VHH binders against Abasic site processing protein HMCES (HMCES). Designs and how they scored, part 10

Target 1, 269 residues: Abasic site processing protein HMCES (HMCES), of Homo sapiens (Human) (q96fz2)
Amino acid sequence: CGRTSCHLPRDVLTRACAYQDRRGQQRLPEWRDPDKYCPSYNKSPQSNSPVLLSRLHFEKDADSSERIIAPMRWGLVPSWFKESDPSKLQFNTTNCRSDTVMEKRSFKVPLGKGRRCVVLADGFYEWQRCQGTNQRQPYFIYFPQIKTEKSGSIGAADSPENWEKVWDNWRLLTMAGIFDCWEPPEGGDVLYSYTIITVDSCKGLSDIHHRMPAILDGEEAVSKWLDFGEVSTQEALKLIHPTENITFHAVSSVVNNSRNNTPECLAPV

## First folded at step 1 (VHH)

Design ch2 (from ch1 with D99G S100D S101Y Y103T D104G L105S T106L E108S P109E S110E S111A A112E; framework vhh_8cml_1)
Fold by ESMFold2-Fast, scan of step 1:
Structure ch2 (fold): chain B 269 residues (1-269), chain A 126 residues (1-126)
Amino acid sequence: as target 1 above (269 residues)
Amino acid sequence: EVQLVESGGGLVQPGGSLRLSCAASGRTFSSYAMGWFRQAPGQEREFVALISWSGGSTDYSDSAKGRFTISRDNAKNTVYLQMNSLKPEDTGVYFCAAGDYYTGSLYSEEAEYDYWGQGTQVTVSS
């Protein structure tokens, strides 16, 4: 996974993340650094994306089931990195393979500290190779959405106009991530950065791409992944597997250029 | 923000070699992944080779693998493409491209690259 959409305004995104804590109380996640959230239809690595993580990471005695939402840099910079410029890191940490996550120092160390997060997106993009050309067909991939009566569409094909109306009740894609905290040697603010765990594609996506993000389908999976105070690394890793509960549609080549940031990027063609 | 200028193209005999250079001006060259693409007359632009911002990862098209080598000199803000065992099929305009990221998942796609040079002509002919 190397490209996402996360375009919802802050208030809409926050409401889309409503959850229940361990006691069953309805809550909204509390923001850290909300001014760093930049909505976009076309987010690439090194940009900031919103993630959910346990409040216990910030407050020693906090209830580990309570959630913070914070923008983090996509592309994990390990805490042990000693250079002053994160771009000097020799390894691509945009994604982390599930099969080697406990073998790679960059991921094993933060995972051992409980630094699990849930990466939020409207959906993600993948590019399908086309036979006989150097062109690829981009697809927007997202959770199946429940269409309300207000959307007005029961048809197999959704018009671009109808797609613009669905965002008020959009079910966000929830991807399993690992984050780390890096302190610049020269001093300055701590950098929070994340990687998305990847797995083999499910049957439904295999014709588009051979890999997919590890998607946490439903609140039980999300809460167990985040709750590092009650759920061990070993137990949390059992949540990492492909899912068939996913849908997609082809989109225009407008999305190819990461500088394009318009609704056309995810509109069906 | 980076400007790219290619050089080193020219006419060469089949079986010969050429070294293409791409000089970058502007800030933070070392933060960019660099790629080489080519376009033959009447054909789509195609991927040739890429190198990560750190120089630790490289990738090549099937046609370039084993014959071409991509490298970079961050002190000189330059990326190179060493082309050996050239064939008439390698004829085309070669473009240098810079992307402000490298994911490894897309690796060879034109869409990953935000800045492009004007191109340099490579002609392989007897």
Scores: ipSAE 0.000, ipTM 0.125, lowest interface PAE 17.1, mean pLDDT 83

Design ch3 (framework vhh_8cml_1)
Fold by ESMFold2-Fast, scan of step 1:
Structure ch3 (fold): chain B 269 residues (1-269), chain A 125 residues (1-125)
Amino acid sequence: as target 1 above (269 residues)
Amino acid sequence: EVQLVESGGGLVQPGGSLRLSCAASGRTFSSYAMGWFRQAPGQEREFVALISWSGGSTDYSDSAKGRFTISRDNAKNTVYLQMNSLKPEDTGVYFCAAEPGYSLYDYTSSNYDYWGQGTQVTVSS
């Protein structure tokens, strides 16, 4: 996973993240740095994306089941990175493989500190290799959306106008992430950055790409991944596996250029 | 990069008090959780006290609870450790340490990114 869509306005995104804490109280996540959230249909590594993380990361006596939402840089910059420009990191930390996450220092250390987050997106993009050509077919991949009596289920057959109207009730994709904190050696603001954990692709996606993000399907999985105060690293890692509860449709090559930021990026072709 | 300089150590009688200071350079001091650790000769560094980046949360080792108070002044880029009712077993080099972001699971010295050189505290007659 190297490209996502996260285009919802801040208020719609916040409502889509409504949750219950451990006591069963209905809550909305509290924003940190909300002005840094930039909606886009076409988010690439090094851009900021909203993530959920436990309030306990910021306050000792916080209920670890309470959630903060914060924009973080995509592409984990480890605390030990000594150069002034994080874009110069020579290792790709956009994704981390589930099978080696406890072996790689860049991921093992923040994971040991409980720095687990849930990366939010409308969905993600993958490029299918086509035999006999150098061109690849892009696909938009997302949770199945709830069918209602009037709207039906979202799919490739829906018109672009009808597609655009489903966002008010959109189920966000929730991907397992690890984050870290880095201070520039020459001074500047502390940088919060994340990586997306990846797993082997499920059967439904195997014809598109061989890897997929580790998707946390449902509130129980999301809450256990975030709750580093009650759920150990070993227990949380049991949540990391492929899921079949995913759907997709082919999209236009407009998405190929990360500078393109329009609804056409995810509209069915 | 944050540079940390400890001060306020010295020789004190059992039952006495000392106030340690840790002066930080760097414009991002207020984004850091800060900790105090100590090391006696031949021992590993042990956790003493922690304060969150906002100052809203503190934590202490069992030996420090009720006797020590950690505080910070973000306007002065300084963290303090007020030590009361000092005991001979409090003797050691006291280190100030900084960690970007707050994590309650950072009681381990190896997880801190920035360290001062330490200040000696001796509790003896």
Scores: ipSAE 0.000, ipTM 0.214, lowest interface PAE 11.7, mean pLDDT 83

Design ch4 (framework vhh_8cml_1)
Fold by ESMFold2-Fast, scan of step 1:
Structure ch4 (fold): chain B 269 residues (1-269), chain A 125 residues (1-125)
Amino acid sequence: as target 1 above (269 residues)
Amino acid sequence: EVQLVESGGGLVQPGGSLRLSCAASGRTFSSYAMGWFRQAPGQEREFVALISWSGGSTDYSDSAKGRFTISRDNAKNTVYLQMNSLKPEDTGVYFCAASGYYDEPLTSPSEYDYWGQGTQVTVSS
């Protein structure tokens, strides 16, 4: 996973993240640095994306089941990184592989600190290789959506105009992530950055790409992944596996250029 | 997002040298760590050599250390494996592989995302 869409306005995104805490109380996640959230149909590594994480990371003695939503840089910068420019990191940390995550220092250390997050997106993009050519077919991949009287139908036959209607009750894609905190050696704000855990592709996606993000399907999985105060690293890692509860449709080559940020990026063709 | 094509394999006598090339297509080549693996007849794929996305870090299997050198040219989207002092035990299909997901040297085939089709290396008198 190396390209996502996360275009909802901040208030719509916040409501889409409504949840229940451990006591069963309905809540909305509280924002940190909301002004750094930049909606886009075409988010690439090094840009900021909204993530959910436990309030306990910021407030000593907070209920670990309560959630914060914060924009974080895509591309984990380890806390031990000593250069002044994160783009000079010698390794690509946009994703981390599930089966070796406990062997890699950049990921093992933040996992040991409970630095688990849920990466939010409308969906993600993958490029299918076409045999005999260098052309690749992009696809938009997302949770199956529930149709309502107010939302449009979702499918390859929908027009761009009808597609926008489905956002009213869109179910956000929830991907398992790991984050870390880096203090610039020359001073400045602490940088929060994340990586998306990846797994082998499910049967449904195997013809498009051989890897997929680790998707947390449903509130129980999301809650357990975030709650580092009650759920150990070993127990949380049991949530990391391929899922078949996913759908997709082909999109135009407009999405190929990460500077393009329009609804056409995810509209069916 | 990377497509890989190996070349440079062939038949060589013990003690000889070969230079393998792996041509990558795709606009993100420079963000991937690149590895070479080999598979001998009847064996599993095994690690040979690795180079980081920037070229600043390399790693080698014990059998390759001192004999093989991995390098890359990001301007040409190509990775190379210079093989010297070849032995019959080096015979196998050599695969180029790309990994975009890690912060450390990678030695397991399961840690690589994209693979070439392989090129045959035969070391025989």
Scores: ipSAE 0.000, ipTM 0.202, lowest interface PAE 12.6, mean pLDDT 84

Design ch5 (framework vhh_8cml_1)
Fold by ESMFold2-Fast, scan of step 1:
Structure ch5 (fold): chain B 269 residues (1-269), chain A 125 residues (1-125)
Amino acid sequence: as target 1 above (269 residues)
Amino acid sequence: EVQLVESGGGLVQPGGSLRLSCAASGRTFSSYAMGWFRQAPGQEREFVALISWSGGSTDYSDSAKGRFTISRDNAKNTVYLQMNSLKPEDTGVYFCAAHTEYYGSFDLSSAYDYWGQGTQVTVSS
């Protein structure tokens, strides 16, 4: 997973993340650095994307089931990285393979510190390779959505009013991530950055791409992944597996250029 | 990275008040939980007060509860410690400290990543 859509305005995104804490209290996640959130239909690595993480990462004695939402850089910069420019990192940390996560220092260290996050998106994009051609077919991949008389579908959104109906009750994709905290040697803001854990594709996606993000399907999985105060690394890793609870449709080549940021990027063709 | 400079210390009589300020340089201030610690002559550095990165949560040592108030102004990159009803036992060097994230005990000085040089508070008749 190397491209996502996360275009919801901050208020809509916040409501889409409504949750219950351990005591059953209804909550909205508290924002950190909300001005760094940049909505886009076409988010690439090195851009900032919103993630959920436990409040306990920031506050002593916080209930570990309470959530913060924060924009983080996509592309994990390890805390031990010694160069001054993160773009000079010798390897790609956009994704982290589930099968080797405990073998790679870049991921094992933050995971051992409980630095688990849930990466939020409308959905993600993958490009299907076809034999005998260099052309690839892009697909937009997302959770099945609940259809109501008032909620539109992506294929039926033909006006701004109908597009608003599609997104008002959209179920966000929730992907398992690992984050780290890096202090620039030459000074500046502490950088929070994340990687998306990947697994083998489910049967339903195998014809599109051989890998998929580790999707946390439902609030129980999301809560356990985030709650590093109560859920050990070993227990949390049991949540990392392919899911069949996913849908997709083909999209136009407009999405291929990461500078294109319009609804056409995810519209069905 | 953040650099911290404390000010507002001085000599006061028992029962008096002081307001300490901690000015942070750099652009990371609003990302840190901020704490105040003090060190009396011949003693270990001890926790006084903590404020979360957002200002939504505060915590105090038993000796500071009811007498001291910690606050922050993220627009000014400053943390304050309002100290009332000062006692001779409050005498010491007061340090401002930044904690990048919670992972361990916040009442331990070793949990904090950045420290100021300290400001002297003397409570004496």
Scores: ipSAE 0.000, ipTM 0.100, lowest interface PAE 20.5, mean pLDDT 83

Design ch6 (framework vhh_8cml_1)
Fold by ESMFold2-Fast, scan of step 1:
Structure ch6 (fold): chain B 269 residues (1-269), chain A 125 residues (1-125)
Amino acid sequence: as target 1 above (269 residues)
Amino acid sequence: EVQLVESGGGLVQPGGSLRLSCAASGRTFSSYAMGWFRQAPGQEREFVALISWSGGSTDYSDSAKGRFTISRDNAKNTVYLQMNSLKPEDTGVYFCAADLGSYYPEYTSAEYDYWGQGTQVTVSS
């Protein structure tokens, strides 16, 4: 996973993240640095994306089941990185393989400190290799969605107007992430950055791409991944596996250029 | 792999000041977060102050805020704790500690990998 859509306005995104704390109280996540959130249909590594994380990361005595939503840089910058420009990091930390996460220092150290987050997106994009050609077919991949006016799921055959109506009640894709905190050597604000954990593709996606993000399907999985105060690293890692509860449709090559930021990027073709 | 040596402790009267130093040996000093902890007789180690590897982030215990300042000189492999307006309650052995797992400092003593031997600070009339 190297491209996502996260285009919802801040207020719609916040409502889409409504949750229940461990005491059963309904809550909305509290924002940190909301001005750094930039909605886009076409988000690439090194851009900021919203993530959920436990309030306990910011307040020493906070309830670990309470959630903060914060924009973080996509592409984990390890705390030990010594250059002044994070874009000069020589190895790709956009994704983190689930099978080697406890072997790679860049990931096992923040994971040991409970730095688990849930990466939010409308969905993600993957490019299918086509036989006998250098052309790749892009697909938009997302949770099954419920139509607001009828009991049913939105599909590739639905009209553009029908697609526009679902965003008010869109079920956000919730991907397991690890974040870290990096201090610039020349001074300045601490940089929060994340990586998306990846697993082997499920049967339904295997014809599109051989890897997929580790998707946390449902509030129980999301809450356990975030709650580093009550859920150990070993228990949390049991949540990391492929899921079949996913759908997709082919999209236009417009999405190929990360500068294109229009609804056409995720519209069915 | 990292050796830490504290100095600058001593006996001072209430309201006095002391500057503690922690000298580290090792090529990787500038990549570690550092903390200061203290321990009174019969008590567990208590957090006092922390500083990130670059010096860009610092934090203090409630009892130290406004009175103590942590700083570091990476060229000299040294961390400092400037203690002003000292109180009898500040009496204890002061330890510096290094967190090798991350450049971001932690608040709990269990997260630190290397510890100095400590330097005694006594605030008494």
Scores: ipSAE 0.000, ipTM 0.137, lowest interface PAE 15.1, mean pLDDT 83

Design ch7 (framework vhh_8cml_1)
Fold by ESMFold2-Fast, scan of step 1:
Structure ch7 (fold): chain B 269 residues (1-269), chain A 124 residues (1-124)
Amino acid sequence: as target 1 above (269 residues)
Amino acid sequence: EVQLVESGGGLVQPGGSLRLSCAASGRTFSSYAMGWFRQAPGQEREFVALISWSGGSTDYSDSAKGRFTISRDNAKNTVYLQMNSLKPEDTGVYFCAAYSTDLYGYEPTSYDYWGQGTQVTVSS
């Protein structure tokens, strides 16, 4: 996964993340650094994306089932990185393969510290190799959405009012991530950055791309992945596998250029 | 960072062959998967071929299959593209690129580092 859409306004995004804590109390996640959240239809590595993580990461005695939502840099910078500029990291940490996550120091160390997060998106993009041509067909891939009288069809010809209505009840894609905290050697603010765990594609996506993000399907999977106070690394890793509960549609080549940031990026062709 | 420099391009007649080389400078070359892309005037960069960090797996675009062979020599920090049975449609600037992940290696946006390109012209 190398390109996502996460365009919801902050208040809509927050409501879409409503959850129950361990005591059954209905909650909204509490924001850290909300001003760093930049909605976009076309998010690439090194940009910030919102993630969910346990409140216990920030407060020693917090209930580990309570959630924080925070923007983090896409592209994990390991805590041990010694250069002053994170862009000088000599290897790509945009994604982390599930089969080697415990073998690579950059991921094994933060995972051992319980630094699990859930990466939020409207959906993600993949480019399909087309038989008989060198052109690639982009697709927008997302959770199945429930059709309602209020929800319009997603399409380029839909009115602005219909576009507003479809997003009010959008089910966000929830991807398993690992994050780390890097303190600049020369001082400055702590950098929080993440990687998305990837797995083999499911049968439904195999014709589009051979890999997919590890999707956490439903609140039980999300809560277990986040709750590092109660769920061990070994138990959490059992949640990392392909899922068939996804849908997709072809989109125009407008999305190819990461500088394009309009609703056309995810509209069906 | 890794820096990439392509060479071996030139003018060749249809049916001819060229061998492109991509020399890498950087301490981590052997940890990167490598790809070749090409771009014709007015077109987007398109995938041509890919090789894993160890050389154990390769993949090709439909237009390159059976005609092109990608290989690498990690001791020399070099990746190669052997192009046979060249056609006018193969004309373009050829770029090598490096990435440290084996996910979505077919898209230009998946690659971390790029060379400046070498021109290949197939014309009578």
Scores: ipSAE 0.000, ipTM 0.138, lowest interface PAE 16.0, mean pLDDT 83

Design ch8 (framework vhh_8cml_1)
Fold by ESMFold2-Fast, scan of step 1:
Structure ch8 (fold): chain B 269 residues (1-269), chain A 124 residues (1-124)
Amino acid sequence: as target 1 above (269 residues)
Amino acid sequence: EVQLVESGGGLVQPGGSLRLSCAASGRTFSSYAMGWFRQAPGQEREFVALISWSGGSTDYSDSAKGRFTISRDNAKNTVYLQMNSLKPEDTGVYFCAAVGEYSYTLDSPDYDYWGQGTQVTVSS
């Protein structure tokens, strides 16, 4: 996973992240650096995306089940990185393979610190190789959405304008991530950055791409992944596996250029 | 806050084994990564082994890999170091140390709490 859509306005995104804490109280996540959130239909590595993480990362003795939402840089910069410019990191940390996460220092160290996050998106894009040509067919991949009378039918046959009506009730894709904190050697603001954990594709996606992000399907999985105060690394890693609860549709080549940021990027074709 | 008490040290022949224990007291043991360090006379403290607060991650010095195993029991507030195939070069005072909360580092200055140490002697 190297491209996502996360276009919801901040207030809509916040409401889509409503959750229950350990006491059963309904809550909205509290924002850090909300001004750094930039909605886009076409998010690439090195841009900022919103993630959920435990409040305990910021406040000693906080309830670890309470959630913060914060924009973080896509592309994990390890805390041990010694150069002044994060873009000079020579290894690509956009994704982290689940099968080798404990072998790679860049991921093992922050994971040991409980630095687990949930990466939020409308969905993600993948490119399917087309037989007989060098062209690839892009697909938008997302959770099945609950159909309502007002949202209409969601699928390839729907007109693009009908997608505008579904966002108020959109179920965000929740991907397992690892983050780290990097302090610039010459001083300056701490950089928070993340990687998306990847697994083998499920049966339903195998014809599109051989890998997929580790998706946390439902609030129980999301809660356990985030709650590093109560859930150990060993227990949390049991949540990392392929899921079949996913849907997709083909989209136009407009999405191929990451500079294109319009609803056409995810509209069915 | 954490207080640490090491035990299990002693005199052993080359090729022998020892199991060190570190008993922690304090409310927050389960949120601390635990490390073992050693110091021979006239030497700096050397990293030996580390285990994350949950037990999901471990690291070892090159000299310890394949011979030593670190483990922990959060229900008992205890961390262990199983040392096999001991060599005279392993002789030193072994210290248990805690870092964090929810921190993971191989660098001894980052550690917050230290035990008083237990002597390990590998001789003859």
Scores: ipSAE 0.000, ipTM 0.125, lowest interface PAE 17.1, mean pLDDT 84

Design ea3 (framework vhh_etentamig_d1)
Fold by ESMFold2-Fast, scan of step 1:
Structure ea3 (fold): chain B 269 residues (1-269), chain A 120 residues (1-120)
Amino acid sequence: as target 1 above (269 residues)
Amino acid sequence: EVQLLESGGGLVQPGGSLRLSCAASGFTFSDYAMSWVRQAPGKGPEWVSGISGSGDSTYYADSVKGRFTISRDNSKNTLYLQMNSLRAEDTAVYYCAKDSYEDYGAFDIRGQGTLVTVSS
């Protein structure tokens, strides 16, 4: 996973993240740095994306089941990174393989600190290699959505205008992430950055791409991944596996250029 | 069956040159970024160089910048590392590693390695 859509306005995104804390109280996540959230249909590594994380990371004695939502840089910069410019990091930390997460220093250290987050997106993009050519077909991949209009499905109303109506109740894709905090050696604000954990593709996606993000399907999985105060690293890692509860449709090549940021990027072709 | 086979190592004098090769099979080579990783005697692994699937972007550890050149031939499924101005500190077993944007930061499928010894 190297491209996502996360285009909802901040208020719509916040409502889409409504949850219940450990006591069963309905809550909305509290924002940190909301001004850094930049909606886009075409988010690439090094851009900021919203993530959920436990309030306990910021407040001593906070209820670890309460959630913060914060924009973080996609591309984990390890806390031990010694250079002044994080763009000079010479290895890619956009994704982290589930099978080596405990072996790689860049991921093992923050994971040991409980720095688990849930990366939010409308969905993600993957490029399928077409047989007999070097062309690739992009697909938009997302959770199945409930559509209550007369059409009965999101695929039946595929124009950009009809897609605008579905966003009010869109089920956001929730991907397992690891984040870290990097303090610039020369001073300045702490940089929060994340990586998306990846697993082998499910059967439904195997013809598109051989890997997929580790998707946390449902509130129980999301809450256990976030709750580093009550859920150990060992227990949390049991949530990391392929999921079949996913759908997709082909999109136009407009999405190929990360500078294109329009609804056409995710519209069915 | 993903396979990586390194070759080209040997004994060389300080200031000399060697060219390493990695023959890849079992996957679509051009779809994956590739890296060279080395392990010196008694030390942990050190990432040396990386190249994008297309070959358009290359990256180097500070210890080898200006001396090593990574390249690939996608028509032959082969990765190369041209090593110039070799130093005693470059002595290590060199490994070819598969990397990709979906597996950023993870070294996947490593071969047996090829030994490079820089000594008089």
Scores: ipSAE 0.000, ipTM 0.152, lowest interface PAE 12.7, mean pLDDT 83

Design ea4 (framework vhh_etentamig_d1)
Fold by ESMFold2-Fast, scan of step 1:
Structure ea4 (fold): chain B 269 residues (1-269), chain A 119 residues (1-119)
Amino acid sequence: as target 1 above (269 residues)
Amino acid sequence: EVQLLESGGGLVQPGGSLRLSCAASGFTFSDYAMSWVRQAPGKGPEWVSGISGSGDSTYYADSVKGRFTISRDNSKNTLYLQMNSLRAEDTAVYYCAKDLEYDDYFDYRGQGTLVTVSS
């Protein structure tokens, strides 16, 4: 996963993240640095994206089931990184393979500190390699959406008119992430950055790409991944696996250029 | 301009050894982490091993840990994979790649070298 859409206005995004704490109380996540949130149909690595994380990371005695929403840099900068410029990191931490997460220092250390987050997106993009040509077909991949008038998911086969209205009740894609906190050696603000955990693609996506993000399907999975105060690393990692509850449709090559930030990036073709 | 050329594959009996090489050109080799990825017939790619740009840190998939050793020679722009105690399930085309922490970078893989483990 190396390209996402997260275009909802801040207030719509916040409402889409409504949740229930362990006491059964309905809540909205509280923002940190809300002004750093930049909606976009075409988010690439090194940009900021909104993530959910436990309030306990910021307040010593907070209920670990309460959630913060914060923009973080896509591309994890390990806390031990000693150079002054994060772009000098010699390996790309945009994604973290699930099969080696406990073996690589960059990911094992923050994971041991409970630094789990849920990366939010409308969906993500993947480019299908076409046999016999150097051209790739981009696809927008997202959770099945609920139809307003009839039970069922809103898919690529639905009329274009339905797409305009779905954003009010869009089910955000919730991807398992790991974050870390890096303190610049020459001073300045702490940098929060994240990586998306990846797994083998499910059967439904195998014709598009061989890997997929680890998707947390439903509130129980999201809650367990975030709640590092009650859920151990070992238990949380049991949530990391391929999922079939996903849908997609082909999109135009407009999305190829990360500078293009328009609804055409995710519109069906 | 970026080129990766794998070599060293072949037919070997179970329990045998092979050493794979990857010659890199078109970029500053020592600035990039490198990885080995394999793909068995009818299966998806599997990450095998990784090494930091300096060579100070190495990482292995559970399936090969203790049997394979990754190394690099930055003066020769060459990546190596020493494979010992080979098993039938190690049969695959092996590719070298740069910056494999980001799956979209798989285009940096070379042509591949075939390893067949069979009696």
Scores: ipSAE 0.000, ipTM 0.198, lowest interface PAE 10.9, mean pLDDT 84

